# Ledger of designs, part 1: VHH binders against FAS1 domain-containing protein YDR262W

All scores and structures are predictions.

Target 1, 246 residues: FAS1 domain-containing protein YDR262W, of Saccharomyces cerevisiae (q12331)
Amino acid sequence: KNVVNLITFKDSNGKLHKRLAPEEIPPRLHNSQVNSYPLGYKGMRDFSRPAVNLDDILGTQQRKQQEFLAELSPLSLESKLSLVNEVQIFASYVRNDVETYNKVSDPNEDLIIIAPTNRAVSQLTLKPWQFPNNIDKLESDGATEKELDTAIQENISKFVRSHIVVYNDDKNSYKKVSPGCTLLQSIDFTESKKSDSETGGDILLKKEGEVYYVASSRDEKFHAVESIENGSNGVILMVDFTLVGP
Below, numbering starts at 1 at the first letter of every chain, in headers, positions and changes, except where a header shows other numbers; antibody chains are not in Kabat numbers.
F is the ipSAE of ESMFold2-Fast. E and O are both the ipSAE of ESMFold2, at different seeds. Each is the mean of both directions, binder to target and target to binder. V2 is 0.75 times the mean of E and O plus 0.25 times the DockQ between their complexes.
Where letters were taken out, [cut] stands.
Atom coordinates printed by the task and the answers are left out, and those that the model quotes come from them; centres of patches stay.

## First folded at step 4 (VHH)

Design g1 (from c1 with R27F Y101W; framework vhh_8k46_1)
Fold by ESMFold2-Fast, scan of step 4:
Structure g1 (fold): chain B 246 residues (1-246), chain A 124 residues (1-124)
Amino acid sequence: as target 1 above (246 residues)
Amino acid sequence: AVQLQASGGGFVQPGGSLRLSCAASGFTFSSYAMGWFRQAPGKEREFVSAISWSGGSTYYADSVKGRFTISRDNSKNTVYLQMNSLRAEDTATYYCAADRWGLGSYEPSEYDYWGQGTQVTVSS
């Protein structure tokens, strides 16, 4: 049988297990229900092709041009995030990080946003503004209001930027590791590295059949992408987990 | 061409220490999990330790937990195994292996690439 359909994960005791990838995951959010936007929308980029091609990044496309049907959208990622009810908590954090929000609304950017659902964010034991800087401890240690605000903003920026990849083919922003599997660098990873020669990444993107999977350094377990939304300046992958946590 | 070059083995007295290294080339090391396995004469290859692609997760066989430490340097394409408090039962050829899934595994059959091994002998 096809061993490419195996997924490896760890249990609560730290033991590694292999599982079969599901043959079919119900893609109720994978195929967008609404790809009909008003003609002549202001701020629209040329959307005749996707801004980001996931199959090219993964190496699953064998030197043929891929056609995208109803998945193309004239709306920016900022507009798309604002319209998707399931990611509004994450979207609110994006709006609170001015520099990243400006990238998300920039028609000249090409981004991959891995957007955790409201459920995924709500299940965290600490809110995104509370980690990795320990806000309660800083306050107890006598930090000023401005120092607390700075630490909170750093937490928000790290959370948001850990979920966004800047796509750039010329600068090798991704590394193909096998057919259908590639390593990506989040904005947080690229800003944390000590030099431009730093290699590696913090996100794995994989495709099995027609289903995309994402894994992070947080739990190193592949999670199925529930929905894919193409915007004029990138793509949104909706997932049921957060790429960083407390 | 893919290569895994294991080194650092040798003769050590019980209670001694050794550090094994495995230098990788020909694949995107930072996206692979790395494992260490060992094989003693007349026995099957057994799991020793594994480290995920990011270094965020480490796993150890019960027989080595607390004595061995696995680590990696993705900038140098190298995985390490620090072996402390060595016992006669640790005598084996040690192999490094690479897993393209990036998460690691206890099963030798889940690994895509293997090194030639380095001999560790613990004897008085």
Scores: ipSAE 0.000, ipTM 0.181, lowest interface PAE 14.6, mean pLDDT 75

Design g4 (from c8 with W53G L103F; framework vhh_8k46_1)
Fold by ESMFold2-Fast, scan of step 4:
Structure g4 (fold): chain B 246 residues (1-246), chain A 126 residues (1-126)
Amino acid sequence: as target 1 above (246 residues)
Amino acid sequence: AVQLQASGGGFVQPGGSLRLSCAASGFTFSRYAMGWFRQAPGKEREFVSAISGSGDSTYYADSVKGRFTISRDNSKNTVYLQMNSLRAEDTATYYCAADYDSFTFGYTRPQDFDYWGQGTQVTVSS
């Protein structure tokens, strides 16, 4: 509705044709369905780029994808976040951090978004804008409006960035901690003074049978991924907990 | 203030055993992953072993796997390293370290750790 998605095809005479892409697609598609669109889609990521593959990260390989084409999805992660009712509180925080919002909307990104449900966020003792900087204390200590605004924005940025991973299609880029379990780096982790882009992590991802599980590496308490939504520039894993808290 | 106190080092013959302890104070111990590192003269600090905050996950350098065991007691704010079948190459100063913001074990480096204790010397010689 809000986005016109176009598909381009080349016929046997070399002529380009434009057609409206479907707005909604099944979350799980076969690569053969994508291979029917040789020129790619306008309003989507480059069709020649590999799609995010969680099984490749984990080495579990339930079904190997050997195609060079991205999985079919006409909607960006930003559009998908806006449409998923269960994560609207989290989505609103993403919209309030300009740099993260731009990254989530970028067709050249490949992201894994671990999106906490509305219930998970609402169960926190403090709202995401209130930690880790103690806003009430700063205000009582006489902080200026600009100082308060800066501290609030830092809190929001840390919260949203702690839930987003930049995908790497090199299967050797991820550290296996055990069979079917790997360590991931959030954007917040990679931006911290202590992090090196080649080491460590703050998120654990594992697969048991057909179910994916996520944990904060801090407490290693695994929670089942409740649903998976594919976007043109990555994937959303919906979970009933937050990776960072007060 | 944060304090880590390593102890239990000493002189042992090859094939002997030692148990190192690291007592922690000044932080919420159960929320920190704990690690052991060692440093021989003229070498950089190298990873030995690590344990998650809960104690559910443990990690070992290939050189010590099967010989060393890491454990922790969160009620006593203490991490332990049981060292068996000691070799001359295990001679080093052993340090304990704590890491809060991330679970760096598996990709571990000394610079990823927040807090460091005083070392305890282990000498394996005949």
Scores: ipSAE 0.000, ipTM 0.183, lowest interface PAE 15.5, mean pLDDT 75

Design g7 (from b8 with W33Y L104W; framework vhh_8emy_2)
Fold by ESMFold2-Fast, scan of step 4:
Structure g7 (fold): chain B 246 residues (1-246), chain A 123 residues (1-123)
Amino acid sequence: as target 1 above (246 residues)
Amino acid sequence: QVQLQESGGGLVQPGSSLRLSCAASGFTFSRYYMHWVRQAPGKGPEWVSSISPGGSSTNYATSVKGRFSISRDNPSKTLYLQMNSLRPEDSAVYYCARGSEYEWLTEYAFDYRGQGTQVTVSS
């Protein structure tokens, strides 16, 4: 048959998009970087309890059901990201940053990953690899292919790292903004801060009733967490927005 | 924002040749697989051809293989489709579509930007 099986889907702004069915997807790039994770890392930590306790950070009591489900799902965050269909675009960007991928795969890390959905990433006016470095401007100014590659990788790393928090088991390390609301520091924030004594942050996490909410500290526009996936080395909070954009 | 502008369509006789162009802007053209897709009235969209970012790998639908040739000029950010030995069944609106950029990415979306270009093969 000479017809193409295109899937039509509606984004959260109501716009219709088309994509090829999986069996009609062209081959991938030959020279693309693929991060790898050594087998056996999963055995290096204690799986008897959840790696991250959001209620401890917020000063609230965690439900027994969530603790039980975390114990039933000992997969690493990298494995969880690969299996959650709704965050596949974000997961693919994570693989592009070797250091971040290694942390996400490391069973001895404790991470909070705020994972934007495929819809959230697709709604950006520029793709994550296009900001904050202006790739079109660099290309127009005569940048070499290597210089463009470097700027693109910097953009991807900043995007990914702006969505990941290294969990600290000492809850006193987190700044409480108000009851049930805490300020967090992304990996990008910690790498960009001027000194180790800087106590700010770029992500707000709060809980109202049984629902968690996340916002960028810059605009304080809270979005409900759509789902929570517990991994052996952290937690994934799925959200319908990106913490940084063009 | 991604912009794709198709041109080069027209009315031709069977057996004729035609060259389509697609001018790209708003993204790093050299990083993306690019596609040609066509749609005739009353039919679903039909994938025609794909080309890798560097232009070294190309693929074609069985219906056009050996007659059509896809190419790209990354410095000018332009995609081309050379159509030879045109047949009445090739009559359609031809769209330039953006594909995937990296082998580990899972984004498989097509956005038809611009108007498309009408090709009519009649006799």
Scores: ipSAE 0.000, ipTM 0.120, lowest interface PAE 16.5, mean pLDDT 73

Design p12 (from b3 with G100S D104E; framework vhh_8emy_2)
Fold by ESMFold2-Fast, scan of step 4:
Order: sequence, then C-alpha cells, then structure tokens
Structure p12 (fold): chain B 246 residues (1-246), chain A 124 residues (1-124)
Amino acid sequence: as target 1 above (246 residues)
Amino acid sequence: QVQLQESGGGLVQPGSSLRLSCAASGFTFSDYYMHWVRQAPGKGPEWVSSISSSGSTINYATSVKGRFSISRDNPSKTLYLQMNSLRPEDSAVYYCARESRYFEYLSPEAFDIRGQGTQVTVSS
C-alpha cells in the first residue's frame, strides 16, 4: 500500500517524464480538521506543529498560520518533486542521497527545498557528481572503484544538501537579517559548522513586492523564484541557478 | 563484462501470463535501481516499471498497473517481471535496464546498461 503509481509520458523531444497517476492524486485539504485525511504515502503530518511559511520566516506574514495550514497540499515533497518536470535532474540527485530522500518523504520533517531547474544544472561546467572532489584526477591517480564511488557520493550529497534547509531544526535554521530578508542554513552548512554557536548561513531569501528572491550568501546575487509548490512537509522554491558550483 | 540478459518471452494468447527474468553480471546489482522498458514495432520506448536497489520502492506505468509485478532477488542478481492478463497492446520487445544514478530521464539514452531484450507477442 505504500507504493504510488507513476505515469510515464514523452515530451516533444521524445524524453520520458514521470507524473502521478490521476487516481494517486488526493483531494486538496480545505479545513482545520485536515488531520482526518491521509497525507503522503509514508505517513500523516502532525497539524498541531507549525508548517513552513515563507512570509513568517521573512517577517512579512500576510495570512495567519491557521489560514496557511488549511491550504496545505496533502502531497509530500517527495510526491511534489516527482510532478515538477523542470527539476527532474535535481530530483534524481535527491533520490540518490538516501538520508536526504528519507527526509523529503518524512511527514515529521519541515523542509525548504531550493530546487534548481534542469537548465540551471545542465549549464554547470562540471556536473554535480564531479565536484568538489575531482573525479577525473582521482581516476587518473589510480583510485579504486570503491574510492571513486565514495567521492562521487560525497559530491552528490554536498550538492543536494546545499539546496535544502531543515526549518524546525533545534539549531535554528534561519536568522532575520533585515525586514523582508532572512539568512538560512542549508543542511550542508550545518554539517560543516565547527560549533553550534555559529550564527551564519549560506542562503539568503528575500521578498520584494510579491516576488521571492534567493541568493548564495557568498556572492549575494539574487535570482527570482520562478514557482513555489507547497507540500505537506515543506515547500519547494524553483530557481534557474545553483547555490553551489565548481 | 557488465551485462544484462533477458529471458522468458514468447507467443501467448490474450489473457495469458508470462514471467520475464533478467540476469545481471559484472557489477554490484544490489546498488542499482532497475527498470523494465518495452518497445513495440514503429513506436518509441515506453517505461513499464521500476524497483529500488533494496526493493522497497516500486512504480508502474498506469497501462500495466494491477496486471504486472516487478521484483528482484539481489543474492541471485536477477530482476523479474510477472505479467498477468496480457493484452495484444502488450506485444513488444521487453528490456531490463540499469539506471544511472546520474541521469534524469527514463529513455535509452539515460540508462547506463541495457540488455538485448526478449520478445513478447500476444496474439490469437
């Protein structure tokens, strides 16, 4: 019963894409008793727990939390990622990082996923599995298959985890910098911190008018968020750039 | 030396069952997602089913849901597709394929390794 059915279809270029079968898409939740409905295929969200709300994080909250909760999708972020054709390269990398994939499907997590488009990933000079460990050099230096696979997996995990924020982490995954602008800590940033007392971050999120923007804190070059998808256990922000590169 | 070898196809009547097998060699089978893909004459490839490395995550195309079952035996390095209630439109060459963890689309170009295929013909 925990298996969802996917449909494969072809785009105009003959590429295969996956989407949920029509019978697998549950009705949208409309009221405060939403706990009575199943959410995702791996469990139920606890609706007494605050959900990820970007406007609350930014301090620009327009709607009360109660109103936001009533409009949450019953689909998990795992299901939402599988429906968004434009981020399937990133989604494939997420699936190959087991710990992160488990978080994306966990109804007890609250995540912000900054998902780069297929175009953004394809335009990188090196693919995500090729940096920061130099795979070509390791191979030419005589690394074993196991050593290469370990370095590749480390590269994939770093890339994926650099794009995901755990909202309800005990170490506090965000810090307001100014009105409408917040500094966030990716999973990669939190794992690389030497001390829990570090108050920095690696992702900037801001709102100007009705448009959200994301930047790497390293260069502060903001890019517009092209679409936002809410899941039962978090939110996906689609962007046409990557937060880390070669 | 890395290879996939399908077997179990044949000519059957509508409503019949077949079980396809795919024997893997030359790589650590238990580390890879595996897929079944089919191609009918004059048509492009169609994804049929997938199974995760552990077997815990399984997906099916809507056209085969409730009729086909994918499974794997990691110790024997074998992938299976149980096909029930076969229809004429199921007639195709069936391929097993190893998913590259680094590619985004389910197409012949996205698979690292694909077998030679096994022909399934459903006809009276």
Scores: ipSAE 0.000, ipTM 0.132, lowest interface PAE 14.8, mean pLDDT 74

Design p3 (from b3 with N59Y; framework vhh_8emy_2)
Fold by ESMFold2-Fast, scan of step 4:
Structure p3 (fold): chain B 246 residues (1-246), chain A 124 residues (1-124)
Amino acid sequence: as target 1 above (246 residues)
Amino acid sequence: QVQLQESGGGLVQPGSSLRLSCAASGFTFSDYYMHWVRQAPGKGPEWVSSISSSGSTIYYATSVKGRFSISRDNPSKTLYLQMNSLRPEDSAVYYCAREGRYFDYLSPEAFDIRGQGTQVTVSS
């Protein structure tokens, strides 16, 4: 069954420690500084579990851990996005937002990515780089090429960041709306400038039966999640709609 | 005009090594992140490895880590995959893929632009 492996760590004082290693260690643990990590360090995560557990967030019935682990992928979210043919347009936009791209490849992040399909993006009246800044009007008003490039990049970043949630275990940042339904905050929501302190969110996630649903808090129109992909630093929920549009 | 041409596949015994090559033409190879992707009969594509435009950032699928090595030669516009300690489960068609830019108004190319592939069969 399980292979008994011993991992040796050297702590900051030069002392050697040994522990039983899980059969497969997520890529997160292979990144720089894991070897300087003391055995049993306070704050060390359970690396036998996925980075984000949707059922824990929703308070819904959990699958047995063994069944759940069978769905885990050691690949990062950016690698998983690159593999999923149905979300290539969205994945391309993610790579063009350097700060967000760094997060989806960062093993220390825990992300929920709501990835719209190529079909969903293609059905938009304006493409993600064309809103909410009106590029045609800016050009008509005499904007420079640099000003247009900046406005386009802002549009792309807003679109991308409106679909990504930085998960944290601080339950005060998540609002349970009803049993099996939780309000989440996108990166765009948390970065928006408001005169008031916001404690709400912009994305609704729920589970009914065995199916997950996502909606924008703006209209509360739920769409079924078509597939779920677990990465080493989060989860991807594939949907056939966009959370923001023209 | 944009072309990716894979080569180097073949039939080998378990434990053998193969080196795959991908020759790029019709675009500025050194500007693009490059990937190796494989697909076994009856299965979906599996991402294998990626390398940044400069070659400084490399990532591997867990199934091949420690056995495969990705590299590139920008002057010759060639991508490589060195495969060591081959296993029967490595049998697949291997594709070279270019990472795209969808907001480039003149040339929005998808990452899944691939060559015709090269067949690797690991069998006794």
Scores: ipSAE 0.000, ipTM 0.173, lowest interface PAE 12.8, mean pLDDT 72

Design p4 (from b3 with R101W; framework vhh_8emy_2)
Fold by ESMFold2-Fast, scan of step 4:
Structure p4 (fold): chain B 246 residues (1-246), chain A 124 residues (1-124)
Amino acid sequence: as target 1 above (246 residues)
Amino acid sequence: QVQLQESGGGLVQPGSSLRLSCAASGFTFSDYYMHWVRQAPGKGPEWVSSISSSGSTINYATSVKGRFSISRDNPSKTLYLQMNSLRPEDSAVYYCAREGWYFDYLSPEAFDIRGQGTQVTVSS
């Protein structure tokens, strides 16, 4: 059910070239009625439901719940990601993982998206579709086009899912580590069998003064959150680094 | 000698239109995917649009989709970018680029060939 979007062409010597291009946003279901929706859209957020609140997660309540809810955008996280120029590469990878893209557009989800900037992604020595599966090695070993596409899709899914937290009280995807510092579980962490051997999460979130910081739990190098965008179904934390790399 | 030469940039008001051109020489233009990439002062490169060798597959960055149109004329070896409803945030140097082996639209060195650029400034 996962789809890989690769553009291929031949040069003047007949050699095939491959690259990942941003996938086009799936079109709205075509009908003339007011209920037309994009693929994966499941209606409007119920504003009577509690929203993601980072200060509540950290135990550093700085505003009332009513004030926080008043700040919520009617726009989904999918719409917010599409509008932020600085995260377009990350947004393109999100669109290439259909299951995660559907969560991002779902008003019944509550998500924390740690969105790396275009600059952060461009600083990687390998592109997100090239790790952790070694695509060059697979190709040189004679992998079929289908095998390559599957490995590339797995790489994309791991990269995307490593940056998204599903917040839900029943799942309890956070644990306080110290005052103002909380351990979160990415989708990749929860889906990985690693969760049986790891200490409760792969992302650290903390607040010092009025600034939020994010780190990979494995190296604990904190980076300041550059901006925070509220959507109807969660929050986007924009950062100038990636949580996983080659 | 492989070469790409951009033209058509300028200073325009918000809401205006511009058409950029890229003249290619020294290689078989019709064999390559082509791209438009832009870079604003003090910022990294941003991929804008791509078009396949035949022109049948076209992609746009979400920030420009619905406003920009990429096209090509293989007989004249020319790539075009029609820019409508220009906004101040579209101000940048626009580069024509030939796709390389490990293309990453934010990594200029991943392009086999990149042009000199044409300046677009959208200001009142």
Scores: ipSAE 0.000, ipTM 0.105, lowest interface PAE 17.1, mean pLDDT 73

Design p5 (from b3 with D31N E109S; framework vhh_8emy_2)
Fold by ESMFold2-Fast, scan of step 4:
Structure p5 (fold): chain B 246 residues (1-246), chain A 124 residues (1-124)
Amino acid sequence: as target 1 above (246 residues)
Amino acid sequence: QVQLQESGGGLVQPGSSLRLSCAASGFTFSNYYMHWVRQAPGKGPEWVSSISSSGSTINYATSVKGRFSISRDNPSKTLYLQMNSLRPEDSAVYYCAREGRYFDYLSPSAFDIRGQGTQVTVSS
């Protein structure tokens, strides 16, 4: 019924928090809806790490009151993606990219996931596994099953990684485009850049009033963020479009 | 070879119930997320429900939440969809889909991970 034996700890901002003591939580965490432990020893966040702060990135908030996202939600981004009905197609692609899925499941990561809705993915003229490698052409050119599998996996990985940003707490690491608008680097951009000194980006994030907007830097067409879901290791921004397409 | 065989569809009246089954073979069923997807004539495919490998994480489309119930029996390698309070708009071909590297329910026949489908018609 009532839980006791809460431990008190300080975050990076000196704020006090309470969580269940590790010994009060089973070693195995289940996906059962009756298990809603905020943080256990399995997947426990390092509370000395700064939480994702979109307003800090954008420079739109002038307060320095930061709260751990783990305080708002005990569930990881992996668990949250699995539970958000509107992004299940995208979630399925995330689960099919092993390296990205491991990152999304990692309590020591801080991620911003721009998650396209089922509707947004369904409206694509080619499916995420069909671009940018032209699978039909590879097959018609006599590609082997292994070669096709490799090209399809590369397509899936690029699609997924183009929608995920690794959060960095250093404000100077983000390229401010204009007041309330910042250029971000997806995992795909970061992995494909030729130099660690490259400071470009592929995702635009802005805030106007109380509404967040996201655009691909390629076309700069902004779409409103329909909802924000907080996880223990980052945030999910749900949008009605895809950042990369055919 | 990976195979999924749906069954249990039929013609029923509004308000009726149906239980769909999907028999899996050719792979380790207990290792995969499983999905139900439906497609009505002249419409695009619609995701209906998902269930994790162990059965502990379950999700539903808003249009069916509270009326449909997904479950699985790993020992018998079978996926189920219990459909209650059926409505004319539930009429569609229902597909069982295994989540895998090439999973894409936007194409009913992509890499044949999905089964052949079972027709559900809610009318007279």
Scores: ipSAE 0.013, ipTM 0.447, lowest interface PAE 7.1, mean pLDDT 75

Design p6 (from b3 with Y102W; framework vhh_8emy_2)
Fold by ESMFold2-Fast, scan of step 4:
Structure p6 (fold): chain B 246 residues (1-246), chain A 124 residues (1-124)
Amino acid sequence: as target 1 above (246 residues)
Amino acid sequence: QVQLQESGGGLVQPGSSLRLSCAASGFTFSDYYMHWVRQAPGKGPEWVSSISSSGSTINYATSVKGRFSISRDNPSKTLYLQMNSLRPEDSAVYYCAREGRWFDYLSPEAFDIRGQGTQVTVSS
C-alpha cells in the first residue's frame, strides 16, 4: 500500500501538530533481478561499473579513478544517511519513498545524493509533504482521505527524487557545460521527460579550488557543499538549501 | 538531558548469542525511531538495525539479517538487540542512537546522542 499515515502530537505549548508516521517505510522488494544475477542478489557492488567520482564527472582528476575506487567506504548510502546527523529530516523522507529507498539500499546502484541539511528543510515555508500539490486546498475543497494520501505521497516522492541522481556513465548521466561545471539529471527530471528525452538536467555541480558547489539549473545560485560522504554505492553531498521548494 | 546507556556486551565464542540493551532517559522514548550502530577497530561505523516508534517497522543491514533481532519496550524505555550465530566479524563496539522526530527541527544532538557503547568480542 502507498497510503501515508499522519499522526497528531501536542507540543510543549499545547498546540496540536500533524506529521508523517515513522512506520511508513515499506518492506524491501527483490524483484529488480537482471540477467545473470541470482534472485535476491544485492550483497556486493559490481566493481566493473565506474564508481561515482566527482572529480571524474567534472573532468578535473580523471586519472584518480583507480585510487578513488580503492578508497571507497564499505558502508552503503543507506548506512551513511542513517549516520549523518545533519540530514536526518531528509533521510526520513527518503525512507518514506519506497522506490528511492530501494535504490539507496541497492549495492548495484550508483547514486549522487544532494542532501539538504535539517536547517535547510526546516526553513521551508511549507514542509516537503505539502508541495507542489496544495494539501490544505485539497482538504478544503473536500478531497477524500485516499486523494489526500495520494497527493501527499506524490509530494514526498517528488521532493526526494529531485535530490538524487542515478549515475550510469552514459552521456545523459552528466554533461559538461563549462570548464569545471557539469549538468546532472535528478530522478525527478528523468521521470518528467516524455519519450523524446534530450540531453539536459536540473542540477549543476561545480568545483572551484577545493570547494564543490551545487545549484538548481533553474536559478544557477551556487551553494557550497558543506561535507561529502562516500559510500560503497555512491556519494552524499550535504548542502544548506533545497533544490525544489514551494 | 537526553541519555542512552548500552549494556550486555562481552567475550563469547563463535556461534554464541548475546542480548544487548539500551536504557533511554531524558526524552519521550516512544516518539522516536531507534538505531543500533557498531564500530570495529580500524573501521568506520556500520549501521546495524532500526526500529520504528511503535515497533511495527524494522530494518537490518544485510550482514546481520536473519541472525539479529531488534525490539523495544516503550513502557520501560529500553531498546534491545538479540544477536544469534555470532561471527568474529561481528566484533565491535555497539552503540544505541536516537533518530529525530519526523519532519520537525532536529537538533544536531538528536542523532549525535549515542551511548558510551558496549563491547562485543567474538573470538577463538
Scores: ipSAE 0.000, ipTM 0.199, lowest interface PAE 13.6, mean pLDDT 73

Design w1 (from a10w with Y107S; framework vhh_7xy4_2)
Fold by ESMFold2-Fast, scan of step 4:
Structure w1 (fold): chain B 246 residues (1-246), chain A 124 residues (1-124)
Amino acid sequence: as target 1 above (246 residues)
Amino acid sequence: QLQLVESGGGLVQPGGSLRLSCAASGFTFRNYAMAWVRQPHGKGLEYIATISGSGDSTYYSDSVKGRFTISRDNAKNTLYLQMNSLKPEDTAMYYCAVDTRYWFGDSPTSLDYKGQGTQVTVSS
């Protein structure tokens, strides 16, 4: 069961507030952890599995799986998210959704993570845990702690899962909408009871020259991918916007 | 035993430069992000910069952007801070730390295993 960890605190005016607790901060390093395994070690990738291949899903370049495996980092996506300073707010939300965190930590997954920058998340008028369920209204209307925790966890799960694609080596599973442009399905899209279309999607990935671009239904604009971080179980595409918002 | 040892501080004139070093031991250095923080005399800790384990990603506080450069040598288990265009307000004890932060913020209290420090004094 996913449980959102909230702490209650009083501001300088004595008003009570609830805020997301940083419960998934790693414990302080100990000698036995330092000498045995690096922090965040989750095992090794199964190299018999197809690697994430952005060019293959876009149809822009045909390369063999062995060539892509040579480009993989020994570090998992979980480790990479912890190390990329520019996406730490998004990374903290991933850690607060236990099922998604387990998937990101799984060496046998292959994921495409569209990671919004700290700036992109900070510019939202509501924080990711506050939408689409209106938490302030629920709290004002007298919702129970359990009802608030459930609504907040649903918000967090929707936010992080809307930014993650499960990679599939079968390029026929992706809908090509134009040359170099392919429609992808986020985890949130595939789990939605309203998405009964086999060919639908909520994320567009495009390549022009050497630059990748991402668009979502939220603003229907292509945004350049600012950087790419390769992990052992997928890739992180850093973008200046969020794929869902208030 | 995890150990961080800072060095390279000293007295310097305004506009001068210094290069700080941090020797790390007792952990797999290349697998962890590293940070620099400072503490001016009689004041709280202030975050300065972070570098990823690979060295490919860096983040700086607004007070030092364009003046300071963080870097690392994973073969030598050493972290560096190149400080240029030093100002009197840069006067502080400088510490290196392992950066295990989970979310955006300039809070130095979220950083693990600070070393003993090296003093930087910028004065005429």
Scores: ipSAE 0.000, ipTM 0.111, lowest interface PAE 18.2, mean pLDDT 73

Design w10 (from a10w with W103F; framework vhh_7xy4_2)
Fold by ESMFold2-Fast, scan of step 4:
Structure w10 (fold): chain B 246 residues (1-246), chain A 124 residues (1-124)
Amino acid sequence: as target 1 above (246 residues)
Amino acid sequence: QLQLVESGGGLVQPGGSLRLSCAASGFTFRNYAMAWVRQPHGKGLEYIATISGSGDSTYYSDSVKGRFTISRDNAKNTLYLQMNSLKPEDTAMYYCAVDTRYFFGDYPTSLDYKGQGTQVTVSS
């Protein structure tokens, strides 16, 4: 068990208070963004929609088509994330961003989640809720509880959304950069871009032999995908690094 | 380590010309959109021109359209700004900038990195 991490903040009278860090808060205390369907019903996946296919994105050859049957997992990405022990820290951050959590639970989404391992997240010099907004500096400068909570939530949202790609089955929507290598746009990129016509991206995906590799624009270094888990609404690629950092 | 080194500035008469260069290293130059920005003494940064990684897309501020031309040589990892018909109002420290947050962007979305700059002074 990790030691409980408390964040210190000042109220309007200058008095210091302490509260739990976001990663230690139970997921979803406030569910205002959740669909109001009866008892967990969010509809069924439209199975006529193409499933996420990394080889289609990359333009690489599939195994013999007559032997290839693409069956989707009955479990959502939400359920798959909770079952992968190696990405539990990342999964807890996903649960703390209500809009992203709703998306990974939605059977009508098709997502690629690039999930950093517990080791990868633990090796960061700052925790995901501490960057890019400098929380310690905001506290020392006398930020209100509301300002601190907003900055922390922005940090969490940026971190998780930088690791998730919305799959598009239109092959022309993906920029091929070289054979077997394609440029992807994270949700964070898509929300930050100045124009709907912006053609760049922040993630490179490639395949060499049977191994997939991912690189971040921040360092341009490819890391091997350690495992792949298929969900009903997308795929999880487990990696030993984070796509954004301090 | 990522580095941008600007050069080519100097003192020039109104109506004159200068060519600025920016030598880039530490990243894959062709993959990133680049910008020229300037900062007059005591004022904020102003976007001047942007160019896509391939060089196929360019954008100019209204203050320099028709007078300045941005270009790049991806084989030499060098960004250029050709400045013609210079005016006293063009006097500023000129910086090249890159936003390495995004591969193959059409333009940088922030001024996340710039070099130490090169001074352009237009006297009349």
Scores: ipSAE 0.027, ipTM 0.529, lowest interface PAE 7.4, mean pLDDT 79

